# VHH binders against E3 ubiquitin-protein ligase MYLIP-A (mylipa), part 26

Target 1, 279 residues: E3 ubiquitin-protein ligase MYLIP-A (mylipa), of Danio rerio (Zebrafish) (Brachydanio rerio) (q6tem9r1to279)
Amino acid sequence: MLCHVTRPDAVVMEIEVDAKANGEDCLNKVCRKLGIIEVDYFGLQFSGSKGENLWLNLRNRISQQMDNLTPCRLRLRVKFFVEPHLILQEQTRHLFFMHVKEDLHRGHLRMCSEQAQELSALLAQAEFGDYNQNTAKYWYTELCGSEPNQTTINSIIAKHKALEGLSQASVEYQALQLVSSLEHYGVEWHWARDAEAQRLAIGVGPEGIAICRDDFSLVNRISYPIIQIATQSGKSVYLTVTKESSDSVVLLFKLISNRAASGLYRAITETHAFYRCDT
Short names: E, the ipSAE of ESMFold2; O, the ipSAE of OpenDDE; V2, 0.75 times the mean of E and O plus 0.25 times the DockQ between their complexes.

## First folded at step 9 (VHH)

Design q2 (from n6 with T28Y Y110T; framework vhh_7sr4_2; at its last look DockQ between E and O 0.68; V2 from the best seeds 0.00; counts 0 for: unsure alone 64.3 < 65)
Fold by OpenDDE, look of step 9:
Structure q2 (fold): chain B 279 residues (1-279), chain A 123 residues (1-123)
Amino acid sequence: as target 1 above (279 residues)
Amino acid sequence: EVKLVESGGGLVQPGGSLRLSCAASGFYFSDNAMGWYRQTPGKQRDLVADITSGGSTNYADSVKGRFTISRDNTKNTVYLQMNSLKPEDTAVYYCTADIRTYTFPSGTETDYWGQGTQVTVSS
């Protein structure tokens, strides 16, 4: 069975696996080709029939999870984001960096102007190397959501110049350090509706669950210690949460499909399991 | 409370037929996939057949063409029609719902199963 695995930098890898291969087999081959030993941080995603992003269950056969196998299209993604200092391999960090760049383009990470300037400089150093007035391009608008004025541009240039001589690996590390300090670092987002059919963005991250409106304004933040139970039933995910009054409340999330609901449930439970253990 | 109650098991001769039923309660039946598993003593529980909320079915290779899984949402019941039974089909058959619960902070996951019904195929 031939799998097309797309990397975060849009490069497609052709991976041949056995017809009965499970997700882990494929992921291992991908990581091996990339020289990545730290396989535990990564996963494979595919698109559901309704356009939902789904994680491949690594324990199950690929052929049993995907409707369309010709070709089998998968995406290599970071599943569990950790602090950059915990990453051992440069190859692993590079993949983290690529993934983060994609997230930045999608506007999933919010930052202040100063952070945006710094990150713009780092990204430029990573992509273009040392400052050159003829080639340097900055992502400030994408990062901050506003066009930089001349003062801001000059600041970014100054920051970029200060990075002279730094290797790509070094600046990628610094970029990851900066990004890892942002509020939604490592957060996976799921679209759902509440009991009143209001559209919500559910963020699952290492610190807990963020409930946001469709514009990503925060409605509620739920840390793992106050969650008692998570239940998936059909297209619904239920969270039982402890209130300040010592009472419990059940939060309902309705998703577009059973698979999506399973995805949210698994995101919550696997994330909790991953980060509760010592990394 | 989620409850699954199997029935219809028994003793049958090779080549015979049985129809298992699983009555479900305590959840939105029509929104959930249902499945049948079987287990023999000392062995793992294996999938026999499952059916999605939309009615799509899946079968183990060993039972394809012989077993049929179906559901009646008006009765909250899932069925397993077993034809051309073989001695190797002898097992305890379990009904399951596609419902899962994760308990914090222990990280314990719970699936929902019936008590099982014994199917014995013997001459």
Scores: ipSAE 0.741, ipTM 0.894, lowest interface PAE 0.3, mean pLDDT 93
Fold by ESMFold2, look of step 9:
Structure q2 (fold): chain B 279 residues (1-279), chain A 123 residues (1-123)
Amino acid sequence: as target 1 above (279 residues)
Amino acid sequence: EVKLVESGGGLVQPGGSLRLSCAASGFYFSDNAMGWYRQTPGKQRDLVADITSGGSTNYADSVKGRFTISRDNTKNTVYLQMNSLKPEDTAVYYCTADIRTYTFPSGTETDYWGQGTQVTVSS
């Protein structure tokens, strides 16, 4: 079968796999074509029939997971984020950077004005090279949520000029280092509803789970040590957590489909397993 | 806890029919997807058919048009009607529910499967 695999940099790859191929067969072929040895950081995503954003299960057949196979449309994405200094290959870092760049567009990574000024300069150097035109507004509004004043513009220009001579790869690495220090770096977001059908954004990250309203304002944080059990049942995910009194309480998250619920469940359990072993 | 008990397997000649049943208990049956898998020795379990809580069905290519999955929420039972059986359908058939648990911090995961029922298709 033919898979159209979209990379984080939007380049589409055509990958031929056996009709009975597992997800890992496709991922391994993608990584081999890209020269990536560090396969463990990556996964393949697809869209469900209800618009779900789902990870392809690597141990299972592709044909049994997808609603449409002509062609099979997949996205190569970073599944497990690590600190940039742990990444061995520049190609891997570039894909991390492109994934992070999409997250910046979505507003998932908050930063202060000083960080936004620094990152704006790095992004301008990566895209345009050495300063030769005013690109100070290129990213700033997306990073801070407001238009820069002239003082901020001048600061960004000065920072861009100071990056003269640095390669795209060098400034992408510096940008990744900056972004890796931000709140919610490496957090995977899932849409759900609580018991009252209120829409929630559930962030799954290295240290636990963030429960947010649909505007991403924080309602609660649940660290992995207070979680006793995670259960996926139908379209629901349940978390049994320890209360202040040492009694247990069960939190309910309802998702749009069984596959979406499986996705949140796997995000929680695989992230717990990965970062416990990795750290 | 969750229990799944299969029945209805047996020996049948090519072209014959069998009806498998899976009685479920220990969870809210109406809320869950249910499925049938099969396994031959030395191979992994393959999906045969599944059915959502809302009644939508999905079938493996090898059984489309021959097998029908259905459910009775009042009896907490899922069925697999198998028609036009072929020798290649010979396997142990397992019922499963879309339920699993993960225990912290150990990382122990439990999926829920029946004991299996043997289906043998031979002349």
Scores: ipSAE 0.527, ipTM 0.787, lowest interface PAE 0.6, mean pLDDT 88
ESMFold2 (binder alone), look of step 9: mean pLDDT 79; pTM 0.783

Design q3 (from n6 with Y110T D111Y; framework vhh_7sr4_2; at its last look DockQ between E and O 0.64; V2 from the best seeds 0.63)
Fold by ESMFold2, look of step 9:
Structure q3 (fold): chain B 279 residues (1-279), chain A 123 residues (1-123)
Amino acid sequence: as target 1 above (279 residues)
Amino acid sequence: EVKLVESGGGLVQPGGSLRLSCAASGFTFSDNAMGWYRQTPGKQRDLVADITSGGSTNYADSVKGRFTISRDNTKNTVYLQMNSLKPEDTAVYYCTADIRTYTFPSGTETYYWGQGTQVTVSS
């Protein structure tokens, strides 16, 4: 069976696997071709028939999870984000960087003007190399939402010039260090509806769950220590949480399909297990 | 609270029939897939049949053509009609729903089963 696996940088790889292959078989071949030893950070995503963004279950047959197998269309993505200093391989950091770059473009990571200036310079060095007044374009507006004034542009240019001679790998590492300090670094987003059918963006991250409106404004934040149980039933995910009064409250998230609900449930449980805390 | 209660088991002669029932409560029955599993002592529970919320059915090869799973969403009940019973069908039969629970911080996963109902096919 032929899989078209799209990397975070939009490059498509053609991967052949046995007709009865598990997701893991495909992921291992992808990582082998990329020279990645650190396979555990990554997964493969596909689109469901209702537009769901779904993780391929690595232990189950690909053919039993996909709606279309000719060709099997998958996306290589980072599933578990860690602090950059824990990443051993440059190629792994590069894939993290490309994934993060897409998240920055979509506006999922919050940043102040000073951080936006620093990151703008790092992104420019990574993409264009050393400063050149004829070439350099900066991502500032995408990072903080306002146009730069001349003082800000001059500051970015000065920061870019200070990066002269640094390799793409070095500045990608510095960019990851900066981004890893941002709110929502490593957060996986899921669309759901509450009990009143209001659309929510549910962010699952290393420390817990962010409940946001459809514009990503925060409604509630739930850390793993206050969660008692997570339940998946059909298209629904329930969280039983302890409130300040020691009472329990049940939160309901309704998703567009059973597969989407399973996806949110697995995101919560697997992220908790990956980052596990004893309390 | 999820609750599944099986009934309808008993002793039958080879070639006989039984109808198992599973009454469900504590969840929206019509939204969930339901299933029957069976277990002999010392062995793992094996799938017998399942039925989706939309009514699509799936059967283990060993029971195809002999067993029929069905559901009544107005009674929150799933049924297993068992015909042409054989001695190898002797087992405890368990009802289940596609519901699972993860307990924090331990990470223990729980699946929901009924108490089981004994089916014995005497030789």
Scores: ipSAE 0.609, ipTM 0.805, lowest interface PAE 0.5, mean pLDDT 89
Fold by OpenDDE, look of step 9:
Structure q3 (fold): chain B 279 residues (1-279), chain A 123 residues (1-123)
Amino acid sequence: as target 1 above (279 residues)
Amino acid sequence: EVKLVESGGGLVQPGGSLRLSCAASGFTFSDNAMGWYRQTPGKQRDLVADITSGGSTNYADSVKGRFTISRDNTKNTVYLQMNSLKPEDTAVYYCTADIRTYTFPSGTETYYWGQGTQVTVSS
């Protein structure tokens, strides 16, 4: 079967796999083509029927997980973000960087203005090399989606000039360092509703679970050590959490679909397993 | 508490038919996929058939065309109609729900099963 695997830079890879191939087989082929050995950091994502972003189960057959296989459309994404210094390969870091860049363009990164300017400068250096007045303005506009004020531009220019002589690999590393310092680095977000039908953003990350309102204001932060049980049933995910009083509370999250619920459940369990055992 | 209770098993001659039932409780039945597995002593438990909450069905190759899985959401029951039974169909049949529990910090995942019902196909 033919899979179209889209990279974070929007390049589509054609990957041929066996009709009985599992997700891992496809991912391995993708990574092999990219020269990536550190396969464990990555996953393949596809869209559910309700627009859900779903991770392919790498252990299961692809044909059993997707409704439309002609063509099978997948997205290569970083599944487990780690600190840049833990990444061994430049190719791996580059893919991380591409993912971050995509997130930036999509407005998914939250940072202060200063950080944004720094990141812009780094991305400019990565893309164009040393500062050039002929390309800089275009790039900054592209990054911001609108023309920033002159003060901001001057700041970015100054920062970009300060990066003179740095290689692409070096600035990508620095960019990842910057992004890794952000509050929600490595957090995967899931939309859900609580028991009162209020919309929530559930963030699953290396440190635990973040429960936020729809505006991403924090309601609760749950670290893995205080989680006792996670259960998925139908469209619902239940978290049993230890209180300060030593009592337990069960948190209910209702998702748009069974698949989405499974996705949240798997995110929680796989993230826990990954950062507990693989760091 | 999740509870799954199988019934309908028994002794039947080759070519005969049985209908298994699984009564489910302790969860929202209509939102969950249900499945039948079978196991012989000393062997692994294998999928026989499953049905999604939406009614989509899947069958093992060995039972395709002979077995039919169905569900009645009003009764919280899943069924397995077994026709043209063969001696190789002899096994304990287990009902399962698509419910998973992960225990921290051990990382142990639990699945829910019924007690099983014996199906014996013999002359």
Scores: ipSAE 0.639, ipTM 0.878, lowest interface PAE 0.4, mean pLDDT 91
ESMFold2 (binder alone), look of step 9: mean pLDDT 81; pTM 0.789

Design q4 (from n6 with S53D G54S Y110T; framework vhh_7sr4_2; at its last look DockQ between E and O 0.79; V2 from the best seeds 0.00; counts 0 for: unsure alone 64.2 < 65)
Fold by ESMFold2, look of step 9:
Structure q4 (fold): chain B 279 residues (1-279), chain A 123 residues (1-123)
Amino acid sequence: as target 1 above (279 residues)
Amino acid sequence: EVKLVESGGGLVQPGGSLRLSCAASGFTFSDNAMGWYRQTPGKQRDLVADITDSGSTNYADSVKGRFTISRDNTKNTVYLQMNSLKPEDTAVYYCTADIRTYTFPSGTETDYWGQGTQVTVSS
């Protein structure tokens, strides 16, 4: 069976696996080719027929999870984000950086103007090297949502000049340190509807769950310690949480498909398990 | 409380028929996919048939054309009609629902299966 595995840097890898291979067989081959020993941070994603963005279950056969096997189209992505200083290999940090860079480009991570200026300079140093007025181009609008004025541009240039001589690996690390401080670092977003069919964005992160409106404004934040149980049934995910009064309340999230509901359920349970048992 | 109860197993001669039933409670039956698996001693449970909430069916190659899975959402029951039974169909048959539960903070996960019903095909 041939798998086309797209890396976060958009490079496509061709991976042959046995017809009965589990997801982990493919992931291990990908990581082996990349020289990565820190496999536990990564997973493989694929697209469902209703546009779902789904994680391949690593313990189950690939052929039982995907609609199309000719070829199996997978994406290598970071599944569990950790603080950059915990990552042992530079190759691993580079893939974290590329994943984060794509999230920044798509507007999934937002920051204030001061952080956007700092990160803009780091990204430019990583891509172009030392400041050169002929080649320097700065991400800014993607980072904070507004166009830079000349004062902001001058500040970015000054910050870029201050990075002179720093290697790509060094500034990627600094960029990751900055991004790791952001509120939504490591948060995986899922679309759902509540019991009244209102559209919600559900963010699953290292410390808990953010419930947001469809414009990503926060409605509620639930930390893992107050969750008693999570249940997936059909297209629904239920969370039983402890109230301030020590009573329980059940929250309902309805998703577009059984596979999407399983995806949210797995994001919650596997993220909780990862940060309890491993780093 | 999710509960699945199989019935309808028994001893039958080759070429005979049996109809298995699985009564379900404790969840919204019409929202869930349901399935039948079978297990012989010393082996893993194998898929026999499953049926989606919308009624689409899927069968193992070894039973296709002989077995029919169906559901009755008014009775919260899934059925397995087994025709032209062969000795190799002898197994414990289990009903399952597409539902799972994770308990915090321990991380204990529960899948839901019936207790099983024995089907024996022998001359």
Scores: ipSAE 0.659, ipTM 0.822, lowest interface PAE 0.5, mean pLDDT 89
Fold by OpenDDE, look of step 9:
Structure q4 (fold): chain B 279 residues (1-279), chain A 123 residues (1-123)
Amino acid sequence: as target 1 above (279 residues)
Amino acid sequence: EVKLVESGGGLVQPGGSLRLSCAASGFTFSDNAMGWYRQTPGKQRDLVADITDSGSTNYADSVKGRFTISRDNTKNTVYLQMNSLKPEDTAVYYCTADIRTYTFPSGTETDYWGQGTQVTVSS
């Protein structure tokens, strides 16, 4: 069967796999083509029938997981974000960088003005190379949410000039370093509703779970050590959490589909499993 | 407590039929997908059939056209109608619900299964 695998930079790869191939087979082929050895950081996503982003189970057959196989449309994504210094291959870092750029466009990463300036300069160096007044474009507005004044622009230019001669790989690394220091780095977001039917954004990341309102204002942060149990049942995910009083509370998240609920559950459990072994 | 209780297994001749039942309790049955698996001694447990909360069904290739999975939400029961049984269908059949629990910090995942019911197809 033919799979169309879209990279974070919007390039589509055609990947031929056996009819009985599992997700891992496809991912391995993708990574092989990209020269990536560090396959463990990556996964394949597809869209559910309700528009939910779902991770392909790498152990299961692709044909059993997707409703539409003609063509089989998948997205190559970073599944487990780690600090840049832990990444061994330039190719891997580049893919991380591409993914992060995409996330930045979506406004998922918040940063201060100074960080935005620095990142703007880095992104410009990565994309355009050394400073040129005729070609340099900066992402400050996208990053900070406001238009830069002349002083800010001058600051960004100065920062960009300071990056003269640096390779794309070097600036991508620096960009990743900066981004990795931001809140919600590596956080995967899931939409859910609470017991009162309020819409929530559930962030699953290396540090734990963030519960946010629909505007991403923080309601609660739950670290993995205080989570006792995660349960998925139907469209619901339950988290049993230890309180300060030594009592436990059960948090309910209702998702749009059973598949989405499974997705959240797996995100929580796989993230926990991944990062606990690396520590 | 989640509980799954299988019934309906037995000895049948080749070409015969059996109907398995699984009575479920301890969770919202109508919201969960249900499935039947089978296992022979020393071998892996394999999917036979599953049914979603919406009634969509999936079957192993080996049982397509012969087995039918269905559910009755009013009775919290999932069924497996097995027709045209073959000796190779001999196994312990297990019912499962699409419920899973992950325990922290050990990382232990628990699935929910019934005790199983023996199906023997023999002349």
Scores: ipSAE 0.726, ipTM 0.894, lowest interface PAE 0.3, mean pLDDT 93
ESMFold2 (binder alone), look of step 9: mean pLDDT 79; pTM 0.783

Design q5 (from n6 with R100Y Y110T; framework vhh_7sr4_2; at its last look DockQ between E and O 0.27; V2 from the best seeds 0.00; counts 0 for: pae O 2.1 > 2)
Fold by OpenDDE, look of step 9:
Structure q5 (fold): chain B 279 residues (1-279), chain A 123 residues (1-123)
Amino acid sequence: as target 1 above (279 residues)
Amino acid sequence: EVKLVESGGGLVQPGGSLRLSCAASGFTFSDNAMGWYRQTPGKQRDLVADITSGGSTNYADSVKGRFTISRDNTKNTVYLQMNSLKPEDTAVYYCTADIYTYTFPSGTETDYWGQGTQVTVSS
């Protein structure tokens, strides 16, 4: 069975696996090809029939999870984001960086102007090397959401010049450090509806669950310790959480599909397990 | 509500075949392990066969080579193909679902059972 595995930098890898291969087999092959030993940070995603992003269950056969196997299209993604100092391999960090860069491009991470300037400089150093007035391009607009004025541009240039001589690996590390300090670093987002049919963005991250409106304004933040039970039934995920009054409340999230619901449930449980038990 | 409904049981002569079906509902079928147990009056319920969500199978020694467990995730159904049936295979066969529930800080598994279907092997 041939799998097309797309990397965060849009490069497609052809991975051949046995017809009975599970997700782990494929991921291992991908990581071996990339020289990555730290496989635990990564996963494979595919698109559901409704366009939902789904994580491949690594324990199950690939052929039993995907609707379309010809070709089997997967995406290599970071599943569990950690602080860059915990990453051992440069290859691993590079993949983290690529993923983050893609997320930044999509506007998933918000930052202040100063952070955007700094990150713009770092990204430029990583991509173009030392400052050159003829080649330097900056991501400030993408990062901040506004066009930089001349003062801001000059600031970015100054910051870029200050990075002279730094290697790609070094600036990628610094970029990851900066990004890891941002809100919602490592948060996986799931679209759902509440009991009143309001659209919500559910963020699952190392610190807990963020419940946001569709504009990502925070409605509620739920830390893992106050979660009593998580269950999935059909297209619904139920979270029983402890209130300050010692009473419990059940939160309902309705997702677009059973698989999406399963995905949210698994995200919550696997993330909790990863950061609370395995790190 | 979790529901398991067995079908396909009946009377068959020694050497005959039956195919049991278990229709499952109320949970994400594809994410959970399924199995078949059997029980005779006055005896304990014993594992016949089980299948993981990933499709790995396990069989009791007494049925190995004769019985085949399979699943169709599109139909939320688990099957037990029983060939070369023997009188000692006579029992009530139960479908089971092993459903994973995460009760913080840890996950737990809960077994659910169907009502059972009678299989009688007699000349």
Scores: ipSAE 0.089, ipTM 0.494, lowest interface PAE 2.1, mean pLDDT 91
Fold by ESMFold2, look of step 9:
Structure q5 (fold): chain B 279 residues (1-279), chain A 123 residues (1-123)
Amino acid sequence: as target 1 above (279 residues)
Amino acid sequence: EVKLVESGGGLVQPGGSLRLSCAASGFTFSDNAMGWYRQTPGKQRDLVADITSGGSTNYADSVKGRFTISRDNTKNTVYLQMNSLKPEDTAVYYCTADIYTYTFPSGTETDYWGQGTQVTVSS
């Protein structure tokens, strides 16, 4: 069967796999063609019939997980983030960088104006090279939520000029170093509703779970050590957590579909297993 | 406590019919998808049929047109009507729900299955 695998930079790869292939078979072929040895950071995503963004289960047959196989449409994405200095291959760092650009576009990674100015210059150097006044274009509003004034624009230009001569790989690494210091680096976001049907953004990351309003303002943070049990049931995910008083409370998250609920449940359990809880 | 109890298995002649039932408790039945799987010795459990909370059904190719999955949310029960039975349908049939539990910090995961009911098709 034919898979169209879209890279984070929007390039589509055509990958042929056996009709009975597991997700892992396809992922390994993709990584082989890209020269990536560090396969464990990556996974393949697909869209559900209700627009869900779902991880392909690597141990199961592709044909049993997807609604449409002609062709099978998948996206290569980073599943588990680590500090940039732990990444061995330049190509792996590039894919991390491209994935991070998606997170920035979606507003998941908050930063202050100074960080936004620095990152804007790095992104411009990576995409366009050395400063050129006729074609320079900067991400700034996307990074901090505010329109830049002229002083801010001049500051970004000065920072861009200071990067003259730096390679794409060098500035991508510097960008990853900056972004890796941000609060929600490596956090996977899931839309849900609470028991009163209020929209929530649920962030699953290395340290635990962030519960946010639909504007991503933080409501609560739950570290893995205080979680006793996670349960997926139908379209619902339940977390049993220990309160400060030593009592337990059950939190409910309702998602758009059973597969979306499984996705949140798997994000929590697999992230816990991958990073092993911090103290 | 999640509990799934199958019934209705037995010995039947080729061409015969059986109706399997799975009584569910310990969760909000109407919110969950339910499924039937079957297993022969030495092989993995294979999907036979499943049904969403909203009633949409899916069948394995080998049983389409012969088997019908249904649910009764007032009785918290899922059914498998098996018609035109063939010797290759002989297996242990298991009921399952889309419920999974993960215990911290051990990482132990539990999925939920009934104990199974034997269906034997022979003359």
Scores: ipSAE 0.644, ipTM 0.799, lowest interface PAE 0.5, mean pLDDT 89
ESMFold2 (binder alone), look of step 9: mean pLDDT 80; pTM 0.786

